# VHH binders against Rho GTPase-activating protein gacQ (gacQ): the designs that were tried, part 17

Target 1, 189 residues: Rho GTPase-activating protein gacQ (gacQ), of Dictyostelium discoideum (Social amoeba) (q54sl6r67to255)
Amino acid sequence: GSLPFLFEEELPTILVQTIDYLQLFGLQTPGIFRENGSLASIQSYRSLYDNDKPVNFPPHEAHVVASLLKAYLRELKVPLCTFEHYDMFIACESIADEKVKVELLKKVIAHLPPFNRKVMKYIFSFLQKVVENSNVNKMTPDALSIVFLPTILRPQANTDLEILQFTVEDSKSTKTLMSSILLNYDEIF
Short names: E, the ipSAE of ESMFold2; O, the ipSAE of OpenDDE; V2, 0.75 times the mean of E and O plus 0.25 times the DockQ between their complexes.

## First folded at step 11 (VHH; framework vhh_8ghr_2)

Design i2 (from g3 with W109T; at its last look DockQ between E and O 0.77; V2 from the best seeds 0.00; counts 0 for: pae E 5.8 > 2, grease 24.6 > 24.2, SAP .687 > .668)
Fold by ESMFold2, look of step 11:
Structure i2 (fold): chain B 189 residues (1-189), chain A 126 residues (1-126)
Amino acid sequence: as target 1 above (189 residues)
Amino acid sequence: EVQLVESGGGLVQPGGSLRLSCAASGFNIEDSYAISWVRRAPGKGEELVARIYPYSGSTYYADSVKGRFTISADISKNTAYLQMNSLRVEDTAVYYCARGYDYIYGDSTGSFFDYWGQGTLVTVSS
């Protein structure tokens, strides 16, 4: 579904439930967010959420739950970082001075719709915990930039193939955005 | 810079075996990515043959090679391997090593590949 304009500003149930699960069962999972879980399982859970049915994840499905979270974010009609701010985020990567880059990132994030900013704050707080466990799970900020950033930042596209192609192009050109946001979380949010 | 260098291809009879190597440099195969073998037969598109996540040992095999091919990794040598047994004429192809990660979008799954080796030719003929 579309996130940006919920007047009640409550976090979506799927975000809370997947992140709660991953904080308990996923932080030590090697390759979390990099390796897909079963597509059949992911689609089954997606169907439950789409029909407002109860969802309870068993303890050993970290890859499925991580894949579900990524799929939810990637498939929003308007990505979390929005289309309007896409070029501004990409331009931040070109800034050589880290302090200047962080100042611009703070401004760009502050101008996101308030709900998008709230969700982004929530997600990045969780991603800090993933990085804190990177010695076991292998998910450094650079690894997250490759696999996770495309789920929240993309340009407008006319086909699913274009969306996937932009993912590859952007991962080559946005090597430091995740690190800059994660390392400067308190200043930015 | 990231490089993947394949070796071990050659001419072999049907029923024979070959072992392909993919030596990685510029990154640690344990720390970052899936390593995949992708093949391209003459006049055909690309087929994902096998994939390994070296840090966990998780693997995938195409149906066409299950039970005949085994992918493995040696972290200490920063190298992935494809052991190919019971080779058939239809296994004739250029075999590429590729680095990538998984995606899901809607009903589609697969892998993105950001770096490729130059390929090694495997020819299976009598």
Scores: ipSAE 0.136, ipTM 0.566, lowest interface PAE 5.8, mean pLDDT 84
Fold by OpenDDE, look of step 11:
Structure i2 (fold): chain B 189 residues (1-189), chain A 126 residues (1-126)
Amino acid sequence: as target 1 above (189 residues)
Amino acid sequence: EVQLVESGGGLVQPGGSLRLSCAASGFNIEDSYAISWVRRAPGKGEELVARIYPYSGSTYYADSVKGRFTISADISKNTAYLQMNSLRVEDTAVYYCARGYDYIYGDSTGSFFDYWGQGTLVTVSS
């Protein structure tokens, strides 16, 4: 089953530790968030976190840690951008005028639960650094729209299969949202 | 415009070899994309045969072809290849080249694809 989203005041340990690691060892990794790490390794780390055991990532596991982060976000019972706001985010995608799009995105994000907004701000701050290193890691905003955005933005589904299908579909339908948010980070957050 | 064009298919006897090519245009295969060969045999579903990340050389093979097939990429030519050795009758299929992305969901891993070639027919028959 999917992990519940814990509405805590503090950022989840798995989120902080994976992002901290990726800031050190992932920014210069080609294909970060594109290439899967070892499933066995991911499961091992998941088990450690589930049992509140200490986790130490070795320097050579950027893809594993990136995959772990994506898996964690995707497996939340309620996605970071929530089911309630999904349609509004998708509506933003179809807006041709960038200024209008940014204004609407700002409004939608402002209406997210406070903790969700906090987490989103935290994640997108990191993703800015990823994009800044796109000359090496090849992770442009468009790339992130395809391989990362679906982990935090998806419609409500009844089955795991549907969730997977929506993830694939969303990757095709959302192309500009990541760019719009990242390029206007300070205005939006 | 993104385009993938397969070539190299044909008729071959069991035990024979073929080399398929996938010429990419409209994008650089080095830009962290996965290039995959997917085949569709008559009466069977779609099967991921092999995948490569050209920028790193990381590869994946289906168990059915491991040890017989080799996927490779030439970044300078923006082309991926599938060397098929020791071909079997059950390898008969239309082989497609596809640009894709890996995913993990729960205990499952796989790939999804956003661009496909038209395919090339490989027939293994006595």
Scores: ipSAE 0.546, ipTM 0.797, lowest interface PAE 1.0, mean pLDDT 91
ESMFold2 (binder alone), look of step 11: mean pLDDT 81; pTM 0.814

Design i3 (from g2 with T105Y Y111S; at its last look DockQ between E and O 0.64; V2 from the best seeds 0.00; counts 0 for: pae E 6.7 > 2, grease 24.9 > 24.2)
Fold by OpenDDE, look of step 11:
Structure i3 (fold): chain B 189 residues (1-189), chain A 126 residues (1-126)
Amino acid sequence: as target 1 above (189 residues)
Amino acid sequence: EVQLVESGGGLVQPGGSLRLSCAASGFNIEDSYAISWVRRAPGKGEELVARIYPYSGSTYYADSVKGRFTISADISKNTAYLQMNSLRVEDTAVYYCARGYDWVYGDSWGSTFDYWGQGTLVTVSS
C-alpha cells in the first residue's frame, strides 16, 4: 500500500509492481516520468493499493504507472534519501573530482537506513535500464535528476506544499548526482 | 543556452482571435519536455492555460479556455503555438511560454517549469 513511512522489511508491493510493469512497458516510452497520464487512473490505482486490493496494470499505461511510482515516493513523510542526509548529498554535487564524489556518495548511501538503502538500490537498478533506453525514452541521467531525483531527495519542509514545490532546476540544482550514482552503481551499492 | 521566445500578442476586440508562437532554442522540443502556456492577468495569480508534449501530441487545457484555445507544436520548427479564438476580456494577460514536466501529488497534479520566455501581452478590449 501507500505507506507514509518505509518501516517494513520487505519492499512495498506498489514499488515492486510498478517497477516490474515499467521494466516491461515503460523503458521504450518517450517521456517516461515526465508525463502524468490520466489522473483518474492514478487515483484509482492509489485507492486499490490503499485498500490492499489486487492491482493489475493493463498495457499502454506506462505514464500512469510511472506517475504512480513518483507520487508514492514523493508523498513519503520522510524521503527515501532522508532529511538527515540531504546536505551530504548536496555536498556531493559540488565536488568536481568524480572519484572523490563517488567515494563520498558511497559513504553517504552506506549510512542511510538499511531499508532505505535497499529500496534505493532496487530503484536505481531499474533506473539504469531506463537510461540504457534513453535513445528512445529521452530519459538521460540529467533528465532523471530533474524529474525523478526530487521525489527521493529533498530538504525538510514545514508543509506539503513546500515539498511539492521543491525542484532541482533552481539555484540548488543537482543535475550530476543521478549520473554519478547510476554510472557507479556497482561501486556505490 | 535554452531559450523560449514568445510572439503574436497584441490588442484584440472581444470575440477576436490571436495566435501566439513560442520559438524554442538550445533544446529540441521533442526531447520529452512539456511546453506550456501560462498567463498572468492583472491582479490575478498565475494560471496554466495549456500544455502539450510535442513528442506525443498529448494536450491539456484549463477549463477557462477549453473549446476556445488550441495548443500545438511543430517539431520541425521547434516551435509551439497557442491559437486563441473567441477571446474574452478576462483573457487579458501576459502569456508566457515555459518548458517543464508534470507531477502528481495526492488527488491533484501540476506542472513544474525550468525555463520561461519573457512573455507576450494579450489585451482583449472593446
Scores: ipSAE 0.393, ipTM 0.723, lowest interface PAE 1.6, mean pLDDT 90
Fold by ESMFold2, look of step 11:
Structure i3 (fold): chain B 189 residues (1-189), chain A 126 residues (1-126)
Amino acid sequence: as target 1 above (189 residues)
Amino acid sequence: EVQLVESGGGLVQPGGSLRLSCAASGFNIEDSYAISWVRRAPGKGEELVARIYPYSGSTYYADSVKGRFTISADISKNTAYLQMNSLRVEDTAVYYCARGYDWVYGDSWGSTFDYWGQGTLVTVSS
């Protein structure tokens, strides 16, 4: 049509569908993102997405859907935070002054490719809702830094073992980065 | 500081039973952590034996121990337990209590552990 509309780049279907589901069914789930769902179910849904088949998640699959989201992010060829910015994110963790750390995180995130920043904004907006329900789901910002940050931040690696080993090392060195982003969302995004 | 202290290991004959304890301090086991038992036999790698999420009671068991071992938690004592029945010689190992979270990557899944106990030896021998 003749009306002025602005088209925006679309978010990946799996990202939108998993987050929509978790916003409805996952916010009150104890240990969300910490427990795996059934591996068979995760792999079944992955196959549907890989073959461009419709996916419908029934109720009470929050752990499966959360695991699927984490697997999607972790298995990206280039992580959401990119390889180029990895060292900058790691350096932010060593900054003791939280205000200075947040200002540097804002700058690093602003230099991500625009689509990556858009996806991060979308994911972290949702994760704020997870934190808001932490009295029931038990997932504080610090807990999310341990379990979720490795899915979006890693150095380059050639094997699954190297990837897993780097995420363990990164968790030790980046324990609170995600909590800094979550607690300062409005300033950063 | 976070600590996990195992106890209850020892020497038993095949067919016997033991109960291992994992006393946690520096965190509440109810609040969001999986507590796992991992064993390491001499000359072998680590094997995840059992896992519990105390806040929900959800459990996992390795196929090799399913039906023989039971993991449980007592939130008021901040302690997890592994009841080991019908013990076999191949159950001989150092048993570690560990805290952690689950992951999936490709066709693989597992757990990552951020804190470990020092282990308790279980020897099953005639």
Scores: ipSAE 0.091, ipTM 0.533, lowest interface PAE 6.7, mean pLDDT 84
ESMFold2 (binder alone), look of step 11: mean pLDDT 81; pTM 0.808

Design i4 (from g2 with Y33W; at its last look DockQ between E and O 0.35; V2 from the best seeds 0.00; counts 0 for: pae E 7.0 > 2, grease 25.6 > 24.2)
Fold by OpenDDE, look of step 11:
Structure i4 (fold): chain B 189 residues (1-189), chain A 126 residues (1-126)
Amino acid sequence: as target 1 above (189 residues)
Amino acid sequence: EVQLVESGGGLVQPGGSLRLSCAASGFNIEDSWAISWVRRAPGKGEELVARIYPYSGSTYYADSVKGRFTISADISKNTAYLQMNSLRVEDTAVYYCARGYDWVTGDSWGYTFDYWGQGTLVTVSS
């Protein structure tokens, strides 16, 4: 398949448009980021973006758009949190003291490439809204750690299948990272 | 401990019906991402037959069973079901219940399961 858009100084259009849409139509959708839309729809939109054609998402396609966003992030040649910083993020997970954990996370995130940090800040601002609506959409920080975090944080040299298997088999290993980042967003970013 | 236990398999004639059950324990089905039925026919690979998102009740069916099979979940019983109607000889297989997660790339679907049942044999024969 075609490679996703490369990071530039400006936020990728696909990122902005999918998140904008999901802020309007996805926050109140049960199972957002858990349930996938149709592959055909995802591919259709991907084709439009690949060809720089205008994209308009109709109502009631939150799962498609969410899946599109995840796919885009997951398919980046280098994950948003980078391969280089993977071990540092994982090390943060093992820290029992929340204050110490947050301080380390802040440092790790600060050491990300500037654009990656910008994108991460943008995404996590949106994810805060997702969590705020977890009473309806059921996307708690723990849930997001399972279904979303692997799209931006993954080890090198793993296939999508391996990454997913890792997530499913060891879902407990990264459950606190999402929560720690989201609950301390202002301090970290 | 997480466990899935299938039941309801057996011998049936073509055109007949069976209802498979998947009793889950050690977790709540409603909290799972997806419950699926996967079958393995003799000499063939695994085929995803049906999938349900317990959350929304959204379902997926393989083309081979669409219109004949129905997957459902009873949250109160923590059990998933596969109603199989109009059974055909080619439906003969061991049917497994599985908990897992489905994902999509730019050009394909993927499924990963973390827990499987022991399977139940369905034989469709005259």
Scores: ipSAE 0.194, ipTM 0.610, lowest interface PAE 2.3, mean pLDDT 89
Fold by ESMFold2, look of step 11:
Formats: C-alpha cells, sequence, structure tokens
Structure i4 (fold): chain B 189 residues (1-189), chain A 126 residues (1-126)
C-alpha cells in the first residue's frame, strides 16, 4: 500500500515571520537586538500571536520585531538550549583552546533535541547575516553573545527575578560562547 | 581597563542647572553600548535617570526628569553628558554613569550594567 507522509515539525510562525522581517529590514539597523522597541507595540503583537490573529509588520519596526523575537525565545518554558545542557554550555566557555571549545560545542548542540537543534541552526544562520553587517548595525559576535545568548540559555529558576539575576551572572561567564558558534557555524551545524 | 569617570556635580539652588560629564576610557562609546545615568537618592534606592545609545542617538528618560534633563554624547571626546535644568530638591542624589544594556523579563523591562563610575554628588538646596 501507500506509505504515510512523514513531516518534520514546522518552525513556529512567530519565529519565521520575525526572522523574515529582520532579514529584509533589520540587518542595517544600528543596535539591533540591543536597543529595545516599544513595550506597548511588543505586547500588541504578542496578543495577536497568542490569539492566532494575522500579524503584519510595517517596514520601520525593526527594534520592535527584534525585541519580539527575543521575548518569544526568553518566555519558552524550557529554553532553546534546555536546562539539561546548561552546565555543558557554561563549561564550553571556560575552554581556552578555541578548537577544543568548538568541538565540544558541536557535540553539545548535536545532543540537543532534534527540533531544538533545527531552531538553533535557523536562528544562527540569520545571526550570521547580522554579524556580516556589523559595520553598519554595530552588532559584533561578542555583542550578540551578551544580548542574545540569555534568551536561549538560562538555568532553571523559580521566579522571573531569579532568572534575571542568574542571566546577569552567567552573561559575565558566557561572553564569547555565542560568537564561537557564529564564527564556526559550518563546522558546528 | 574600562573606566567611567563622572564630573560636574555640586551644590545648586532649586531652579538651577548643572551639567554632568561621563568620560569613558578603555572602549569607544560609539560602539554598540548604552551609556546611562543612574542616581541614588537618600531613602529611594537606584533610579535610571537617562540613557543614550551614542551610535544611533536614541535616548530615554525617567518620567521624573523628562523635559528638564537632556542626555547627549560627544563621540570625538568619548564622553556622555547629562544637562540638568530646573533642578528640584528631589533631584538631590549621587549620580553614576554606567555602561550596559536593557533586558526584557516577561512583560517588564530591566537593565544590566557591567561598569560603573565612582559617582558625583548633586545637592539641590537653598
Amino acid sequence: as target 1 above (189 residues)
Amino acid sequence: EVQLVESGGGLVQPGGSLRLSCAASGFNIEDSWAISWVRRAPGKGEELVARIYPYSGSTYYADSVKGRFTISADISKNTAYLQMNSLRVEDTAVYYCARGYDWVTGDSWGYTFDYWGQGTLVTVSS
């Protein structure tokens, strides 16, 4: 007989739509991902997505859309890098030899749940384009490690305040982790 | 070594003006950092007063100072400024210059600073 269609899990709509927008309108935006957009606008778009309503971003809202993407990732109940792998990611930062660090990062990312790895590959492919435009947008790999990594990597905590406190503390110890992934994308993914 | 050095504080009467300076060294303020003025008033804890992103010119102000204070940056001098006009007794505080970035937690805003200056005292009294 006929075999059933096999489908990979589709990327979340909000992820695809925000990244599509930012590829068109955000790559030349100074301070993208560092400067936050209007909270009211972010909340308005979140409400639309929460209620499965159509979302259309006007051309001049790159900071809002970047903030929305970060908020989406930050608010996942289980972060993209997962709680289980948190200590392994932190341990990678402490490795002085860049080649050894990259090989461990490749292994840790390969052990993520397949869907999480797929989403990371998608996001980091886009972030490479952000870095390629850093002469205009001012977002170097190290800058992205500071402002973007906390949205995908956090320890398990009981309150939003604890999460913020741990993120600040761990940002000091994970400063270059994301830049190692970005600069070695092809080897890692 | 990253350093932020504040200056320009002092004693002023209500309605007066002061200009605070924050001289940065060890990094360029035109890079993708935010420079903020944070104050600690007696009995109130820390309050973000103003923030500037020198590379874009974007600025933010606390409601309590909006219309009276102006933050600016001179990239050529690697220095940020806080022009404080129409000063009130409630503006009395130690004012700190800080480098850092914003953070979003759920539906609220927060901020994180990695370097602070030593502070400069502003006293508004008759």
Scores: ipSAE 0.021, ipTM 0.459, lowest interface PAE 7.0, mean pLDDT 83
ESMFold2 (binder alone), look of step 11: mean pLDDT 80; pTM 0.800

Design i5 (from g2 with Y55F; at its last look DockQ between E and O 0.01; V2 from the best seeds 0.00; counts 0 for: pae E 22.6 > 2, SAP .672 > .668, placed apart)
Fold by OpenDDE, look of step 11:
Structure i5 (fold): chain B 189 residues (1-189), chain A 126 residues (1-126)
Amino acid sequence: as target 1 above (189 residues)
Amino acid sequence: EVQLVESGGGLVQPGGSLRLSCAASGFNIEDSYAISWVRRAPGKGEELVARIYPFSGSTYYADSVKGRFTISADISKNTAYLQMNSLRVEDTAVYYCARGYDWVTGDSWGYTFDYWGQGTLVTVSS
């Protein structure tokens, strides 16, 4: 998550293990990140991670693992892209010139906390692979903008729900941000 | 700009039927996580009526409407629908179409909707 100070830290285990699994079993899964797996399974794995227990994902649980990853990111008290930088990311969305947009995105991302930027770079490297397999998994950059981006980019008004609840997000459209970042990954990161 | 526009609401007698439409623009429902119908009855809170995953066609229904309502999506028209049969007085509400996604938080299931329609009024009265 968002760190108030600089320190050397490894990537969270849950992040590494879920992404490793999805690289093996999720890239070819239709609807990856667009369908939740078993709630019970997700909770079970969450409990294991919360208690620092070893986790081994069996085959054919791509949706569970994908949901777990999204849940982890969403549950961060401060989103990966931080509340502070939210407006700047949204401002990037409004830029019509792609080159200008990319330049601004590069600057915004460069100003993220170092650990957040590291995590983001790691995640987006994986998401590139997801998109490369979009012919099978149907996860285009546009799809990812809708179903994944909100897990890491959201306004401060958003809070986690304790019970089943319907919350209207006060966020703006971010249709092109995912594509812009993914297609210009090497330049941005 | 993302927009959802509901239509099809109106006055109907108990036992009657209505079909609501939700026309989406500014995005493809095929790319979305979920399209939902949420209703708000007078004096009551919001209730998730039905949800569809456009990609798979997987659906969810509230117990209160199961067997009577059917949610569907036409990707080619970028439109979601709610077929409401055997309507009851207690179905009277403003029905909203919403785009969103679900997630696990703590021990609970949550739904976040980033775009809503303006709603369409359904009145069931004898």
Scores: ipSAE 0.140, ipTM 0.594, lowest interface PAE 2.5, mean pLDDT 88
Fold by ESMFold2, look of step 11:
Structure i5 (fold): chain B 189 residues (1-189), chain A 126 residues (1-126)
Amino acid sequence: as target 1 above (189 residues)
Amino acid sequence: EVQLVESGGGLVQPGGSLRLSCAASGFNIEDSYAISWVRRAPGKGEELVARIYPFSGSTYYADSVKGRFTISADISKNTAYLQMNSLRVEDTAVYYCARGYDWVTGDSWGYTFDYWGQGTLVTVSS
């Protein structure tokens, strides 16, 4: 893979702060990313970030912080994997040969906008640590695919019904994509 | 069992020529599939070099090889070919033959590949 010659755009503050927190306090938390934190707390933190106010998380809010990260990614106007590449990612899921699937996933990810690829690399590096602790936190690559993948990969949809149908149908049928990326991180990135 | 077997790689001097073959078995290349040549140079990602739809004869070439490389198919031998002329050092790579579906109709971006060959090494050096 080719990288941008010179890339100076910084990672979003909310992304760095939530992941830093979760590396310290979330890796041993059972059901992290599957079990939601308090909606009221999530909304309060979102308001602080939306207004560029300082945010400092207390030590025992791993579920809230994980939920906030997912909410941030889900609410991007253009998802991290982009609308343009959605069909290419879905097509990779249908490939039975894991070696071929991984080679094509590397190509699809290499074609993402450079900033999106940088963010993908950052998030998946962290998610590998979540998987490394799955004996305690119970979040296997398959479990993460079900609950996390829809926050970064979605089709362009115009109604809540279309979004709900995507969440149920496509996330079930795309559960191996995250496993393939996570287990082959070094080759892909 | 569907298989693709590449051959014809080797060492060649700049300006030389090679012809790569992709022998298909387990399917007829004239049936609805596109056959592509994809290359991977050391330390670089894959590049779609050329594509043919054998039934229609439609072809695509990467800008980096246009005018130098020719993809073709011989339906009677169930084999696709890549004729590589005016070779350059930057053409050095492992060349893979791949069968794929176009997820966009009539586009050279048919990126759902279901079968790949083992690859054949092409080295261009003086």
Scores: ipSAE 0.000, ipTM 0.064, lowest interface PAE 22.6, mean pLDDT 79
ESMFold2 (binder alone), look of step 11: mean pLDDT 83; pTM 0.826

Design i6 (from g3 with S36H; at its last look DockQ between E and O 0.67; V2 from the best seeds 0.00; counts 0 for: pae E 4.1 > 2, grease 27.8 > 24.2, SAP .786 > .668)
Fold by ESMFold2, look of step 11:
Structure i6 (fold): chain B 189 residues (1-189), chain A 126 residues (1-126)
Amino acid sequence: as target 1 above (189 residues)
Amino acid sequence: EVQLVESGGGLVQPGGSLRLSCAASGFNIEDSYAIHWVRRAPGKGEELVARIYPYSGSTYYADSVKGRFTISADISKNTAYLQMNSLRVEDTAVYYCARGYDYIYGDSWGSFFDYWGQGTLVTVSS
């Protein structure tokens, strides 16, 4: 599903629980967000959340929890960056002047629904910590752009497979978008 | 700019061994990507043979080659290798080194490849 509208101040439970876990146990994990966890474990946890059952992540499951977060974001019917703003985000990549690019990114993000912006701020504050530990976890802004940006930014498409194909292809052309947001977090948010 | 160059292919008898190399340039294999070996036999589609994340040493092998092939990486040489032992006629193919990443979609596993080498021919024949 899409992010909730009804409780503007309340972050989704799965988002908070996965990020809390990863802040404690994932920052030093090599290849976090790039290596995949067990498919069976990811689906099991997703089913628990879908049925409002308690979720309790065991220690040493950072790849599973990171994969679950990405799957949650990818499965949203309307992506975090929304369909309406997709073209504006893509257009930001083509701007050669970094200062102008950052100014436009700030404006595009400010025009997102307030809850979407709140969620982006929350996620990107965490991703800054991932980047701060890149010497150990090997996840630079460029590495994160390749594997994470497709989970939050995609065009409107006719099938789920087409959506995946578009976001994979766009990752080749948009790898600086995430790094620009991460490196300019305080100005943008 | 980004290049992957395969070498080490050739003609070998069944039961023999070959070692393929994939020399990478334009990026550091440790930093960002999985390195894959993909093969294509005449008239057949692509088959993912093996994959390594060089920074962690994590590997994957297709069932058809498990126990016979070993993928490895040497970070200092920016090179990945495929050691192929106990070769069979059905291993005959052009072998490509490819950069990319693996993804999970629903209950499925897949791979995306953004750069390919030119390939090296492996022929297993008596």
Scores: ipSAE 0.279, ipTM 0.630, lowest interface PAE 4.1, mean pLDDT 85
Fold by OpenDDE, look of step 11:
Structure i6 (fold): chain B 189 residues (1-189), chain A 126 residues (1-126)
Amino acid sequence: as target 1 above (189 residues)
Amino acid sequence: EVQLVESGGGLVQPGGSLRLSCAASGFNIEDSYAIHWVRRAPGKGEELVARIYPYSGSTYYADSVKGRFTISADISKNTAYLQMNSLRVEDTAVYYCARGYDYIYGDSWGSFFDYWGQGTLVTVSS
């Protein structure tokens, strides 16, 4: 899913299955997307997906599955929001007027590759549900901006460490972007 | 404003004990955050010592301190603690409290931090 496709494709199995699971077992989990699951478990599932083997997630593995989803998105050669559009997304963050910001976000997202936009729409629909349960899971839009947004929006860098550094340095500035997209989901998508 | 303030450091003999405190303000440690103790010894890099998710009690310890150190949290006081027993000379360092987040890259664990305390010096010397 890292390459821009000009035709509609099915959503990746790992994306569908992880999100389906998290909708059932992850929404009420404190620290979802903040706390890592078992590394061994994550690697096992990664191996299964890499080899096109059937995967069945047992109960009580929300952190594992959440981490798996994040890892999958982060490990894409080109992030979901693409390197090309990174600066435009960041520019949206600096806009004080919410209406103007939303209009620009709508335009930027509309210019994403069709498949990327489809995936993003799918993911953010799920993230709305996560935020709706923030009273329990504590995953506010601001929280998601810190721990999830970097998985799909990042600058081109040579190393993961550099990416992480950018995330830390810009964590304060990117807090509103997630909120703006989630709260204006229907208008943007 | 988010703030972390360490206390409890000092001079102790080998085999002694200290209890460090990390008082948090500007946020609730129960809100799915992780609290970390990170130490920096003279001439060495940073080492993650321990981590706790106060909301769940989930803890992590570096191998170098496992069995000797205990991290805990009191949600009512919005404070994290590091009980250090059987202290060794090599435990000498500035100990920092940090709010952090776990991540996985490839086959390794990591943590990044958005807020740090000023640190408290722990000196273990005979």
Scores: ipSAE 0.443, ipTM 0.745, lowest interface PAE 1.2, mean pLDDT 90
ESMFold2 (binder alone), look of step 11: mean pLDDT 85; pTM 0.843

